VHH binders against Radiation response metalloprotease IrrE (irrE). Designs and how they scored, part 18

Target 1, 256 residues: Radiation response metalloprotease IrrE (irrE), of Deinococcus deserti (c1cz84)
Amino acid sequence: PTALAAAKARMRELAASYGAGLPGRDTHSLMHGLDGITLTFMPMGQRDGAYDPEHHVILINSQVRPERQRFTLAHEISHALLLGDDDLLSDLHDEYEGDRLEQVIETLCNVGAAALLMPAELIDDLLTRFGPTGRALAELARRADVSATSALYALAERTAPPVIYAVCALSRQEDEGEGGGAKELTVRASSASAGVKYSLSAGTPVPDDHPAALALDTRLPLAQDSYVPFRSGRRMPAYVDAFPERQRVLVSFALP

## First folded at step 4 (VHH)

Design t9 (framework vhh_gocatamig_d2)
Fold by ESMFold2-Fast, scan of step 4:
Structure t9 (fold): chain B 256 residues (1-256), chain A 124 residues (1-124)
Amino acid sequence: as target 1 above (256 residues)
Amino acid sequence: EVQLVESGGGLVQPGGSLTLSCAASGFTFSSYALAWYRQAPGKKRELVAGITSGGSTVYMDSVKGRFTISRDNAKNSVYLQMNSLRAEDTAVYYCAREVTYTYSGSYSGGTDYWGQGTLVTVSS
């Protein structure tokens, strides 16, 4: 029970309470609980968005992908919710200072955004239906209308068995815009369930004979005993569930 | 109908200052967000600063504290005050009208009209 764990739990409560009053989770519905705040989309360079309490405005970068815009909106709403909770804000100022305080607040707003867009009930329903699988990950991303990476982190947090999730995709050499260059299957993002100390690094190659590679090649889901392909070359035995989707494969590694 | 005309560009020494102006016509100026973009040789066009109809501002990280965007609705003009200029600020600067919506419908905006551009050269 660290101070950060308590703050995250409170942030999830704030997001759940806010979400319970909304007619949906589309952009219009997300703003329904904020009476005096306007939403404006505009180019913001590499900045995703901002909440300006002085002018009562939420700004969202118009030049990023729609899924990222919606997550950013939920993040900025979480800033507003956090600022409205005097006890949480006081606790944070008592525990943290300066840049560390800013980092913790940003972390909490990401926690709030995920909780708002991917409610615990939705995740638990999918885990009950599909188990901790690549398919559960795909369904969460689709139903919540979020990136597979965002869904992966949220799903891992609510998964009870020891599991590593990964999004793997084919990549090409950047200097070659069209054709040419080899396509290599690599880990794009990964997260593990609570208590698992192992991680798959972004960029880790997935061997051609691995179930994840075979599922992508055949376009068919595969589930079998195999291994976690760590970047070190270490091969930990795991039950692998691989769900192919377009040019990527969504994978779960169930650990002993 | 819609027209954006930039002025104020020129040659300036490192550490110097310039004020760019953009005169708008053909639309209800106060209802739109406006922005300044720049494009350096061999680089993509990038957002430098933006200002909403309500007056909220956004800046690229490398210009924060050095550049200030402002607007004058009575004169249908938007300005970019550039201080402490660096060689890396050398670019063609463009005024742009942003398609943005305050909350009454919520969709992604973008640039629908561009000015002709004005060249800013910081000596080196």
Scores: ipSAE 0.000, ipTM 0.333, lowest interface PAE 12.1, mean pLDDT 84

Design u1 (from b1 with V58I K64E T102F; framework vhh_gocatamig_d2)
Fold by ESMFold2-Fast, scan of step 4:
Structure u1 (fold): chain B 256 residues (1-256), chain A 120 residues (1-120)
Amino acid sequence: as target 1 above (256 residues)
Amino acid sequence: EVQLVESGGGLVQPGGSLTLSCAASGFTFSSYALAWYRQAPGKKRELVAGITSGGSTIYMDSVEGRFTISRDNAKNSVYLQMNSLRAEDTAVYYCAREVTYFYSGGTDYWGQGTLVTVSS
């Protein structure tokens, strides 16, 4: 595999090892495995958090939502875990330098955060019970207490059949001047299982006659043969499972 | 009573430097985090830099590497050293006291502000 793939695998191992010793995944429990490190919440503007090894403190922005705070904490814990793994750190310095090294470290800490909050066993259990469906995505986000977007990427990585997952929602009402028109349903995030070469891009409009739009409108889950609505206008046949939740619909597109 | 008094603002040319000072009184200074915020005309007040009771620092992306926040517990003071100033740094700068509790935090006291103008 690539050097990045190997580093991600090692990061997942570090997160799994750390997580195995914890009583839970709430904020207090996440800190249980760190000796001598203090957790501090304060306003941090546009920054979500920071790890300061000199002063032995993890800082979390107090002005963001709780699930975002927990993901940020798991990310900062991953920084501490990575710094403690001499072999991984040495391999990264051998392969990367400067800004690229910092970018790779941030990517690895996001991988570690996801692995810590959404263990492989949890994902595999949900896939066994619900299959690769919009409902599995909803249950993962709920049980792990993470955003649907975070759950979507983690679920896609562990899904064996060829599936595209998507989180779709009505357009944000950013301008009052648009208040005279109906909001448009668009893809907010998407990820495909391994081996799927197709991409459903963020911002892609979902037609009114699509099962995802109908499920959101009726507030009832809907599963049927339909299509993937690519931005290009291409309609690839797929079995669509659409699960409406709050102001969004969580969708899986099962390919042959 | 809690008081935060800023000083050091003024007119400076682009590329210049200024040091802002905030003198605190009325509380146990060493037990609190302190921060600098700024507000440009017509804009929302934004965090510039913060420093915890233990000395950890945070910076907004646009000032990191140019500004340095520090504290002197013996003098009950917090400072903002501002280097390589740009026109977009023009704002009223506010000193603030940050309350940090288990799993929560927020600003509870503000200074009156000091104006920084970066112009030729």
Scores: ipSAE 0.246, ipTM 0.704, lowest interface PAE 3.8, mean pLDDT 88

Design u2 (from b1 with S53Y V58Y K64E T102W; framework vhh_gocatamig_d2)
Fold by ESMFold2-Fast, scan of step 4:
Structure u2 (fold): chain B 256 residues (1-256), chain A 120 residues (1-120)
Amino acid sequence: as target 1 above (256 residues)
Amino acid sequence: EVQLVESGGGLVQPGGSLTLSCAASGFTFSSYALAWYRQAPGKKRELVAGITYGGSTYYMDSVEGRFTISRDNAKNSVYLQMNSLRAEDTAVYYCAREVTYWYSGGTDYWGQGTLVTVSS
């Protein structure tokens, strides 16, 4: 295992230990394990949040979506947990320096946030009930009150069969293409289960005749043999499960 | 009646310094977050710096390290110390009281504004 994989495993352990002592995963419950630290919301422009150890405060940007605020809180709690683990900090400083160290710490705090909000037991229960499907992804995001993208990465890590998950949505106005294309269905995020060494790139267009596009258009779940629409134009055979949810479609591609 | 009154604006040369003050009345000052916003000619109003009731601060990227927000609860005042001023800092600066809660935050009271002009 790499040093990063070991650090991630330790971070998940810290998050699980912290979470085991909590009465729930709502905002008040998340703060229950942090004595002497105050949570406060304020406008923070481009920043999602911060931990201010000098004033013993966790700051959360008040002008960001609720699901993102709660993920940010779990992220800042993970900073506090990491700071409290001398062995992990020592190992990280021995392996990394400068900007790379900061990047690794941010990655670990995202890992901790995901583990705290989406415990392994919740993910495993949903995989048992729904299988590795777009519906399982939708239920995880709903029950854990997290973004579909956050749920997607967590679900992929615990999925045993070879599966690619994707969140697909219609394009936004901010995209390049001033005089260009109509609104189209594209991949917003993707992640694959262990052993699958590829995923769909963000921005990959989904053809109009694909099950994912049809499920979104009809607002009905659709599951059938089809393909993974790679950006290159390659069409890898897959069993596609597409679950439409409001203005997006949550997709799993089960590989042979 | 809630009031926020700014002072300290003026004309300053690039590289110079100014301290803006905001005197608050009509509410329990120590219980609220306060912020400084600015609006340059032809631009949207933007958040420059904020300070919580507990003293934690936020700064927009372009002023980080140059500006310092502080508060004096005994005087019901919030301050913005502006150093190394640039032409781009030219704007009307507004003091604001911030309401924060779980799903959103917003400004519920604004001062009248004070003009800061950075030019030779």
Scores: ipSAE 0.006, ipTM 0.413, lowest interface PAE 9.3, mean pLDDT 85

Design u3 (from b1 with A33V S56T K64E T102Y; framework vhh_gocatamig_d2)
Fold by ESMFold2-Fast, scan of step 4:
Structure u3 (fold): chain B 256 residues (1-256), chain A 120 residues (1-120)
Amino acid sequence: as target 1 above (256 residues)
Amino acid sequence: EVQLVESGGGLVQPGGSLTLSCAASGFTFSSYVLAWYRQAPGKKRELVAGITSGGTTVYMDSVEGRFTISRDNAKNSVYLQMNSLRAEDTAVYYCAREVTYYYSGGTDYWGQGTLVTVSS
């Protein structure tokens, strides 16, 4: 594998090791493995959080949504775990420097956060029970108490069959100068399983007659042969599993 | 019972300095996060700086390196030392007490504000 792939694997190992000793994944439980470090919620403006090793504190922005706060906490914990791993730090400094090093560290801490909140065992259990489906995505987000977008990336990385996952939601097109703009169903986030080279871009419109749109409209799960609606207009055949939840529809496109 | 009283505002020239003070009463000062916010006309109130009970500080990007927040637990006071002031720093500055609970943080008490005008 690449140096980045090896670093990600090591970060997942650190997160799994840390998580194995915890009583749960709620905020209080996440801090259980960090002796001597204080967790403080406070306003931080545009910043989500910070780890200050000098004062032994993790800061989380009090003005962002609870789901984001918990992911940010897991991210800051990952910074602490990474800082404590001399071999990984040495490898990173050997391969990267400057802004690139900072970007890679941030990427690794996001990988660690996802691994901590959504352990491989949980994802594998859900894939065994529900298959690579929109329902599996919904259950992962619910059980791990994370955003559908976070769950989507984690689920895709552990999905073996060729699948594209997507979170789709209605968005009102900006139309303040005119009477009553129409809502359009668009892709909010997407990720594909390992080895799938196709991407479904954020902002891609989903046609009104697509299974994803029909599932959202009816509020009932829908699974059938259909297509991936690429932004280019290309329609690749796929088995579509659409699971409506709240204001969104969680979609799996199983490729042949 | 809880009171936050700001002082130290005034008119200063660009490049000048001011120290704002906030005198607190009615609570266990040393156990709370305290912050300074500011609000310019027609804009929303924004965080300028915050300080934890342990002394960790946070700053808005545009003031980092120019402003310093500090606290004196013996005097129940928090301070904002403002250096290299710019016209854009003109605002009413508010002292605030922060509640720092899991998923329930936020400002629960505000001072009345002190005006800082950077001009001429």
Scores: ipSAE 0.263, ipTM 0.710, lowest interface PAE 3.7, mean pLDDT 88

Design u4 (from b1 with K64E T102G S104T G106T T107Y; framework vhh_gocatamig_d2)
Fold by ESMFold2-Fast, scan of step 4:
Formats: C-alpha cells, structure tokens, sequence
Structure u4 (fold): chain B 256 residues (1-256), chain A 120 residues (1-120)
C-alpha cells in the first residue's frame, strides 16, 4: 500500500463516518454535521468554491450548475474533515511538499466528495439490482445527482467483474453561422474495474454499427455480444450493455 | 412516480403526544435516508430528525429525548413519535427523502405536509 492509497482509504473512512450521521445528501443535510460553519453562495468567476477555516465559512460559486455546486460542497466539507484529522495531516506533510502537497490534498478532497455523495451502500445496491451495466451507471448518476463521469469512476472502483465503463456522446462542430451539428460518436470518459489493464481514451471513435451507436440512434437500450472499439482499431470481444440518456449513451463492456 | 404521504397531525395540548407517519412509494425505500422537517409560520424550514438507510438517527437539539424517528422497510414507512410537546413545536411537518439534487437549499418532499398545533 502506497502513502497515497493509505491517505485515500483514510479519507473514505472520514467521509463514511460523517455521512452515516446525516439524514440525506441534499445541501441542507450535508451541512447538518458541521457546527458553526456558514454556507454562502456567491459569484466566484472560474473558482468552484472555497473553505475558509479561519472564518468558518464555505463558499460555493452561484454561477455553476446545481449538480456541480453540490459536488463542490462535498469537496469543501472533505477539506474540513481532513483538517480535523491531525494524523492524516501529519502523514501528508511528512511525504509531500509545496505544489505536490496541494495537488494531493485536492485529490483526497475529491475522493471524500465522491464517497460522501456516492456511498458504498448505494453503489452496491445498484450493482446488485442492475449488474455492471450502462443502466447501473445511469441510475447512480441520477440518484446521486452527479455527473455521469463522476458516477463512472465510483462505479468502476466497486465493480468486481472485469468491465470497462464509458460515457459516449456525439461530437459538436462550433460554427458562428450554422451552429453545432453532431459529427461522430466518441468516448468522452472511461474507467475500468480493478485488475483490467485496458482503457478507452477520450476521443476514441465509436463505429456507426456498434450497439452504443445504435442505442443512441434508436433511443432504446441494447445489450448484446460485440466488442470494445479501441483507438488503435483493435476489437476486443465483450458483452456490451448500452443505455441511451438524452444526447449520450452510457456503456459497459463486460470482458471475458 | 415517487410519493411520500404524511398523516397523524392534529391539535394537542402542551405535554401531549402525537405520532406522525409517512408512507412512501415509487422508489427503493431501503436505499434512502428519510427525514422529518418542519416549518413554523415566519420561520425557515428546519430538520427535526433523520434516519439513514442503515438505521442511524440524528435529532435537532431541542427535540432530542422527546422525539423518536423510526423506519419500517417492509412497510415502506417512516415515523416520528413526538412526546412532551411544546408550543414551539407548532409547525407543518414534512416527510423528506434523501435528495439527489440540492443547490437551491430545498429538499425533496412529497405530500402536503401535516399540521401539528400545540396550544392550550
């Protein structure tokens, strides 16, 4: 176990302990475990939020989407939890310095935010109900009200069978005259379960005849034997579960 | 369709007791935390009691020891047993499910709420 892996595990423990005492994961419920801390929404330009321990305030950018605001709140709460753990802070300062320390702390707070908004219990329930599927990914994003990308990483981490998850969407052309028409279906984000040594890079094209493309075109879920369309052109056999949602398709590739 | 239906509110004298019930449908009840909120006239809506999917409970300071929240997963229901009621407990009580969305400072609640009036 690496120092970073140990720190992530401790951050997940802090988030789970905090979350267990909450009645829910809405904005009000998330704040319930914090005494004397004020939550304020305000314009913050390019910043998503901030935690100011000196003045006991959490600031959230009022100019971003509600889903992102809530993830940012969970991230700032994770900063507060981390600052309250003297042993974790000491370990981090022993191992890291300067910009690297700041980067690691931000990474840990994102780990804490994901654990707080998508608890293991929720993910395990969805995996039991739907299996490692595009539908499970869609339901996790919906129930936790997080981006499909955030849900995808969390779901992959708790998936036991060898699978690759992907979020695919049509590419846009931006044009001042006639605007953004859809061009080609590409992978926007992907993550694999533990032990899988393969990945789908962002920008990888998905062929028109692939189940993922057909599901998006028909707006109907499709599940069948097919392949993983690697950027190299390699086609690895996989059981594909494709679930269309709005202008994207959420896909799982179950490997042999 | 997600629904929460509250019942059990009414007029009670100080020191009295009342039990509120909330019947849920349209979602996997056991996977969600449930809570009771209340809103008195001219005041902000506030959390009274909550219960996690695992059964852990939380209470507002002023009701701890007097109120008890419980859930029955087989019946898809959550309850609030209120004892030693005070005039300050007068409010509309709302049953709420864990929300999957919340920047506006609101929560998911369904049904009209149930009015609890504590007066002599």
Amino acid sequence: as target 1 above (256 residues)
Amino acid sequence: EVQLVESGGGLVQPGGSLTLSCAASGFTFSSYALAWYRQAPGKKRELVAGITSGGSTVYMDSVEGRFTISRDNAKNSVYLQMNSLRAEDTAVYYCAREVTYGYTGTYDYWGQGTLVTVSS
Scores: ipSAE 0.000, ipTM 0.115, lowest interface PAE 15.1, mean pLDDT 82

Design u5 (from b1, 13 letters changed; framework vhh_7sr4_2)
Fold by ESMFold2-Fast, scan of step 4:
Formats: structure tokens, C-alpha cells, sequence
Structure u5 (fold): chain B 256 residues (1-256), chain A 120 residues (1-120)
């Protein structure tokens, strides 16, 4: 594999090992595996958090949402785990320099955070119970207490059948030079299972008669044969499972 | 009662330096994080710098590299060393005590503020 793929795999191993010893995944439970490191909440302006190894402290911005604080904590814990793994840290310094090294480390800590909050066992259980569906995506986001976008990428990575997942929500469309606009349903995020080389671009409009739009309008789940609405106008046949949740709809497109 | 008293403000030329002090009383100073904020008329208070009980620091993007926050637990005082001052640093500067043990933590006490004016 690539050096980055190997580093990601190692980061997932570190997160899984750390997580196995924890009583839960709430904020204070996440700290139970760290000896000598203090968790501190304080205003941090535009920053979400920081790990300060000199003072043995993890700082979390007190002015952001609790769910964001928890993801940030998992991210900062991943920094601590990475710094404690001499082989991984050495490999990274051998392969990367300067700004690229910083980017790779941030990417790995996001991978670690996702793995810590959404363990493979949780994802696999949900896929067994609900299949690769919009409901499985909704349940993962709820049970792990993470954003639908974070859940979507994690779920897609572990989905074996050919599926495209999407998070769709209403957005405001502006008329240039005239001001104002109407809300329309568009794709906010999308990811596909292994072997599927395409997904829906952010901003792709979803037609009013599509199951995803109907599910959101009625506030009721819908599952039926329909299509993937690519921005190009191409309509690929798919079994669509649409699960409305709050102001959005979580969709899976099962490919034939 | 909790008291935070700022000093060290004043008029300074662009490129100059000032050191603000905040004398704290009425609580166990060493157990709390402390912060400095600033406010110009008609705008919200913005974080300038913060320091935890253990000494970790945070800075607002506009001051990082120019300002340094520090504390002396023996004197119950938090400091803000301001270097390379710019006209846009002109504001009332407030000392603050921070609650850090809760997810919704934040400032629970403010000083009265000290005026800093940077102009030629």
C-alpha cells in the first residue's frame, strides 16, 4: 500500500487499542485511558482544540457544540497516541517534510478520531441489522453522536455491496442580480463503497419527484426502485433507501 | 468576593510595547484559567489570549507572535505583554476568569477594563 494508507491503518490500530480499554465514548470516558493528561475547556477563538505535550493538557474550545467538542477531543487524543508511537512518528518524518508533514498528521488524527468514535464493531453491527441503508447511516450518526458526514464516510468504507451514500438537505438558491431565491434539495456529502468509482458531487440537485425528496417532504422513510441523480443528468438505476431526519434526508443507492 | 483589577494601559505609538497586569483576589487564583479580551465600541468582545492553571496558552489569530500571556501564582497576577502594537489594537482590554471544568465553560468574572490607545 501507499505510505499514507499504511499510516492510516496504523492510526486505526492505535485508536482501536485505546478504545478497547474505555468504559464508553462520552467526553470523560474518552479521558480514562490517558494518565497524567488534563482535559481543560476554555474559549479558543476560531480553534477547536489543541494538545499541549509540554504541559500535559488537552484544550477544547468551550464555545463550540458538545458534539464538536467530543470529536475534537478524539482528534487531540489521536495526536497524543501518534506521538507515543515511535515507529509511526519515525516513518512519517522519513516520508514527509514541513507543511506536508503537518497536513498528513492532521489527516491521521481525523482518521483516529473517527475510528475511536465509530469502532468497526459498531459499524458492522449496524450493517448486519439494517443493511447498507439510509437508516443504518442515521443510526450510526445517532449512536456515535457524530455528524452525518463523518458517519457517511466511515459507513461507506466498511460497506461490501456496491452502494452510494448521500446526505441531502434543503439549500437556498439565489437568482443573480435579482436577489432572493427558493430552497431546493441538494447533495451535501456523498461517498461510495469499495469498488464504486463515482459518487454524487456536493451541490447536485435532487428532483422533486425523487424518493429522497418525497421522504423529506412527507417526513416518512421511503424505499423503492429509482435512480442516482447525477449532476450530468445521467440516471443510473438503483434501489433507493431514503431516511428523513430533522432538516435532511440520508440516502443509500444500492447498485444492481 | 472575586475582584480582577487591570493596570498598565495607556497611549503608545505604533510599533511600541505595553505590559498589562491583572491583580486577582477573592479566590484560589492558581486553580483557574485566566484570559484577556478586548472590545472596541460597537463590536463584541474578542479573545486576545488565555492561560490555563498549568500554563498552556492560547492566542487570537491577530495577536499571535506579538503578544505573550503569562501568570505569577505567587502574586495572583496575570500579564499580557504587547509588542509591535498597531492602531487596530486600540481597545478596552479586559481581564477574565475562566471556568474550565464543564463543556459549556467560559468567562464567569470580568475586570473593569483598561484603555489601550495606539496612535501617533
Amino acid sequence: as target 1 above (256 residues)
Amino acid sequence: EVKLVESGGGLVQPGGSLRLSCAASGFTFSSYAMGWYRQTPGKQRDLVAGITSGGSTVYGDSVKGRFTISRDNTKNTVYLQMNSLKPEDTAVYYCAREVTYTYSGGTDYWGQGTQVTVSS
Scores: ipSAE 0.272, ipTM 0.723, lowest interface PAE 3.3, mean pLDDT 88

Design u6 (from b1, 14 letters changed; framework vhh_lunsekimig_d3)
Fold by ESMFold2-Fast, scan of step 4:
Structure u6 (fold): chain B 256 residues (1-256), chain A 120 residues (1-120)
Amino acid sequence: as target 1 above (256 residues)
Amino acid sequence: EVQLVESGGGVVQPGGSLRLSCAASGFTFSSYALAWYRQAAGIERELIASITSGGSTVYVDSVKGRFTISRDNSENTMYLQMNSLRAEDTGLYYCAREVTYTYSGGTDYWGQGTLVTVSS
C-alpha cells in the first residue's frame, strides 16, 4: 500500500479506538474521551474550527450549522488524536513537507472525522438491512446526523457489489429574472464502490424520463431496470434504486 | 449592568499604529471570551479578532500578522494592537462579549464602538 493509504488506515484505527470508549456521538459524548481539553464555540469568520494544543482548546465556529459544527468537532478531535501518535507523525514528516504535509494532515483528519461519526459497524449493519440502496444512504445520513455527501462516500467505501451512488437535486439552468427560473435535475455528488472504474461527475444532467427524476417528481421511491446517465452521453444498463427525500433524490446504480 | 467601553480610536496615516482598549464591568471578566468586530460604511459588521478566556486567539486572514488581540484579567481590559494600518482598516471597531458554552454561541453584549480612520 501507499504511504497515504497506510496513514489513512492508522487514522481510522485511532478514531475507532477513541470511539469505542464513548457513550455516543453527540457533541457531549464526543468530548468524553478527552481529558484536559475544553470545547469552545466562537465566531471564526471563514474558518470551521481549530485545535489549539498550547491552550488545550478545541474551537468551533459558532456561525455554522449544528450538523457542520459536529463534523468539525470530530475533525478537530482527529487533529488531537493524530498529534498524540508519535509514529504516525514521524511517518508523515518523513514522507511530506510544507504545504503538502498540511494538506495530507487535513485529509487524514477528515478521514478520522468520518470514521468517528460513521463507524464501520453502523455502515455494515445498514448495508445488511437495506442493501446497497438509496434508502441505506438516507438512513446512514439520518442516523449519523451527517450530510448526504459525507454519508455517500463512507457508504461507497464499504459496499462490496459494483454500485455507483449519487445525490441528485434540482438546480437552475438559466436565470429567468424570477425565483422560479428554469430547473434541471443534476448530480450533486457521486461515489462508486471499490473496483468500479466509472464515475458520475458532479453537474451531470439527469434526463426527465429517468427513474431518479420520476421518483423526485412523485416523492415516491422507485426501483427498476434503467441506466447510468454518464456525462459523455453513454447509457450503461443498471438497476436503479431511487429514494426521494425533500428536494433531492438518493440513488444507487447496481451494475451488471 | 454589563458594560463594554471602547477607547483608542483616531485618525492615523497608512502604515501607522493604534491600540484599542475595551474596559469591561458588570461580570466576571476572566470567565468570558471577547472579540473585536469592525463595521465599515455600507458593509455588514464583521469579526476581526477574538480571544478565549484561556488566551487562544482567532484572526481573520486580512489582519493576521498585523493585529494582535490580548487581555489583562487583572485590569478587566481587552486590547487590539493594530500595526501596518491600511485604508481598508477604516471603520467602527466594536468590543463584544462572546457566549462559548452553547451550540448557538455568539455575541451577547456590544460596546458603543470607536472610530478608526486611516488616511493620508
Scores: ipSAE 0.026, ipTM 0.567, lowest interface PAE 6.9, mean pLDDT 87

Design u7 (from b1 with F27S T28I S31I Y32N; framework vhh_gocatamig_d2)
Fold by ESMFold2-Fast, scan of step 4:
Structure u7 (fold): chain B 256 residues (1-256), chain A 120 residues (1-120)
Amino acid sequence: as target 1 above (256 residues)
Amino acid sequence: EVQLVESGGGLVQPGGSLTLSCAASGSIFSINALAWYRQAPGKKRELVAGITSGGSTVYMDSVKGRFTISRDNAKNSVYLQMNSLRAEDTAVYYCAREVTYTYSGGTDYWGQGTLVTVSS
């Protein structure tokens, strides 16, 4: 493994240890494991949050959605956990410096946040129950109370078979006066399991006759042989599982 | 209870500078986060800059590099140094105390506001 992979594994271990001692994963429960650190919600413009170790304060942007606030809180808690691990911090300072060190720390804190909110046991249970499907993705986002995008990255990382996951939703051109164009189903986010080199790019159109589009239109889950609709127009054969939820469809493409 | 009193507002030409001051009275200034908000005519009140008790700062994107927030715990005061002022900065500026809580947060006190007008 690389030094970064080792650091990520350690960060996941710190998050798992912290999480094991908590009564839950709501905001109050997340803070239960931190002694002497206060939580403040305040408007922060374009910033989601910050951790001030000198005064033991975590700041969370009050002007973002609650599920984003909670992910940001888990991210800031991960900063506190990382700072408390002398060996990890020492290893990072030996390997990285300057802007690269800051980038790696931010990456690790995102890893910690995801591990804290979506424990391996939860993901593995859902994969056992539903397989690598759009439904597993929907259940993960719901049970962990995270965005579908956060859930898909975490799910893809623990999925062993070659699968591409995608979140697709209708786009609408918002014009002054009237709608400026037809609604178009597009990929909002995508991630592939470790065995796959490709993902669908954000903005990729999904054809009207695709199972993902049909599932959203009918509001019924669909699973069938079909294809991955790459932006280039290439159609790679795949078993498609499409699960409609609210104003979106959660899709898995199982590859040959 | 906390009282917040702003001063330093006025009329300036584009490109000019102003320093806003906020003096707090009452208890335990040093452990609270402090912030400057602004409200332009017909617009919602928005955060301009914030500073924690430890000195960590946050800024609205449109003021980064132009505005600087600072605090003086001995004087129970927070300051907003505003440089390179633009017409879009015209607003009433409010000082606020953000209480640090375990498991919660929010603004608990507001000043009366001070008007900043940047001439077109």
Scores: ipSAE 0.000, ipTM 0.235, lowest interface PAE 15.1, mean pLDDT 82

Design u8 (from b1 with S53R V58I K64E T100V T102L; framework vhh_gocatamig_d2)
Fold by ESMFold2-Fast, scan of step 4:
Structure u8 (fold): chain B 256 residues (1-256), chain A 120 residues (1-120)
Amino acid sequence: as target 1 above (256 residues)
Amino acid sequence: EVQLVESGGGLVQPGGSLTLSCAASGFTFSSYALAWYRQAPGKKRELVAGITRGGSTIYMDSVEGRFTISRDNAKNSVYLQMNSLRAEDTAVYYCAREVVYLYSGGTDYWGQGTLVTVSS
């Protein structure tokens, strides 16, 4: 299709090849494929990390959450892998330059990071075991030790049936009453499988009577026929699988 | 006995340049990462630039290409060369010693700070 799609496919190949040689995906295991490169954690302000090929160092910001640090490590490893692929690097320089080239490289390294931490085999195994469900999303985030949002995009990309995935969580309403007001359940992130042209935007409120709200309130998984609560007010019929975890609910909407 | 002493601050016009120096004593300088932070009135202290034991450098987005951090292990000093200065660079600049580990890191010692004012 596009030059960017081809570059992403190549980046996924590089990540899969690198990952196949590793004993695991924990921080120590991720470094096993890189000879002579030192991993160092230090404060880095607004930056998550950096790869310095001249000094053979990967730097990770010590002042961010552990799962974010690990994704950043996978991102910096992807920079090293990309730099080692002469054909890909040459193709990118032929197609892009300046700020656009930098943006494309960052995008590719995020693609590589996701592929490294969430291999196709892991995603496919979870889809086989649990189906395209909120539970599959929860298990992917847990097993890969990544954010629910990162897992959401990766899972949607490999889901064959028409499904919308969402991460929903309570947010505080502006309060003019006592005690800090009521909390509202809203969509924090969403992604749909290939071929689904519907979007469930961040900030969309989820009604109190929806299965997602009920599952979070009861702390029990709930699966039933219901609807997708679009921001427009449109209610599209869907089979809803809602899996509460911690302070959020992970939802899949299986479409007709 | 660990000491970090900054110097080189002052008043400069927009577009001008200034070099900050930090003289360290009381520890094995070459074993630590060093950094420059700044704090403008009413704002939080922020990392400007850092340099590892091995010489890798990190920069805040707004100063990358304009500022250069360097170290001289023989002189136990770290420097911040500031070019193309802007009004928003006005702040007290602090030298800091960074403790870096395999899975964590943080600042353990601060200098007293040196004021940089970009104005006429």
Scores: ipSAE 0.061, ipTM 0.580, lowest interface PAE 6.0, mean pLDDT 87

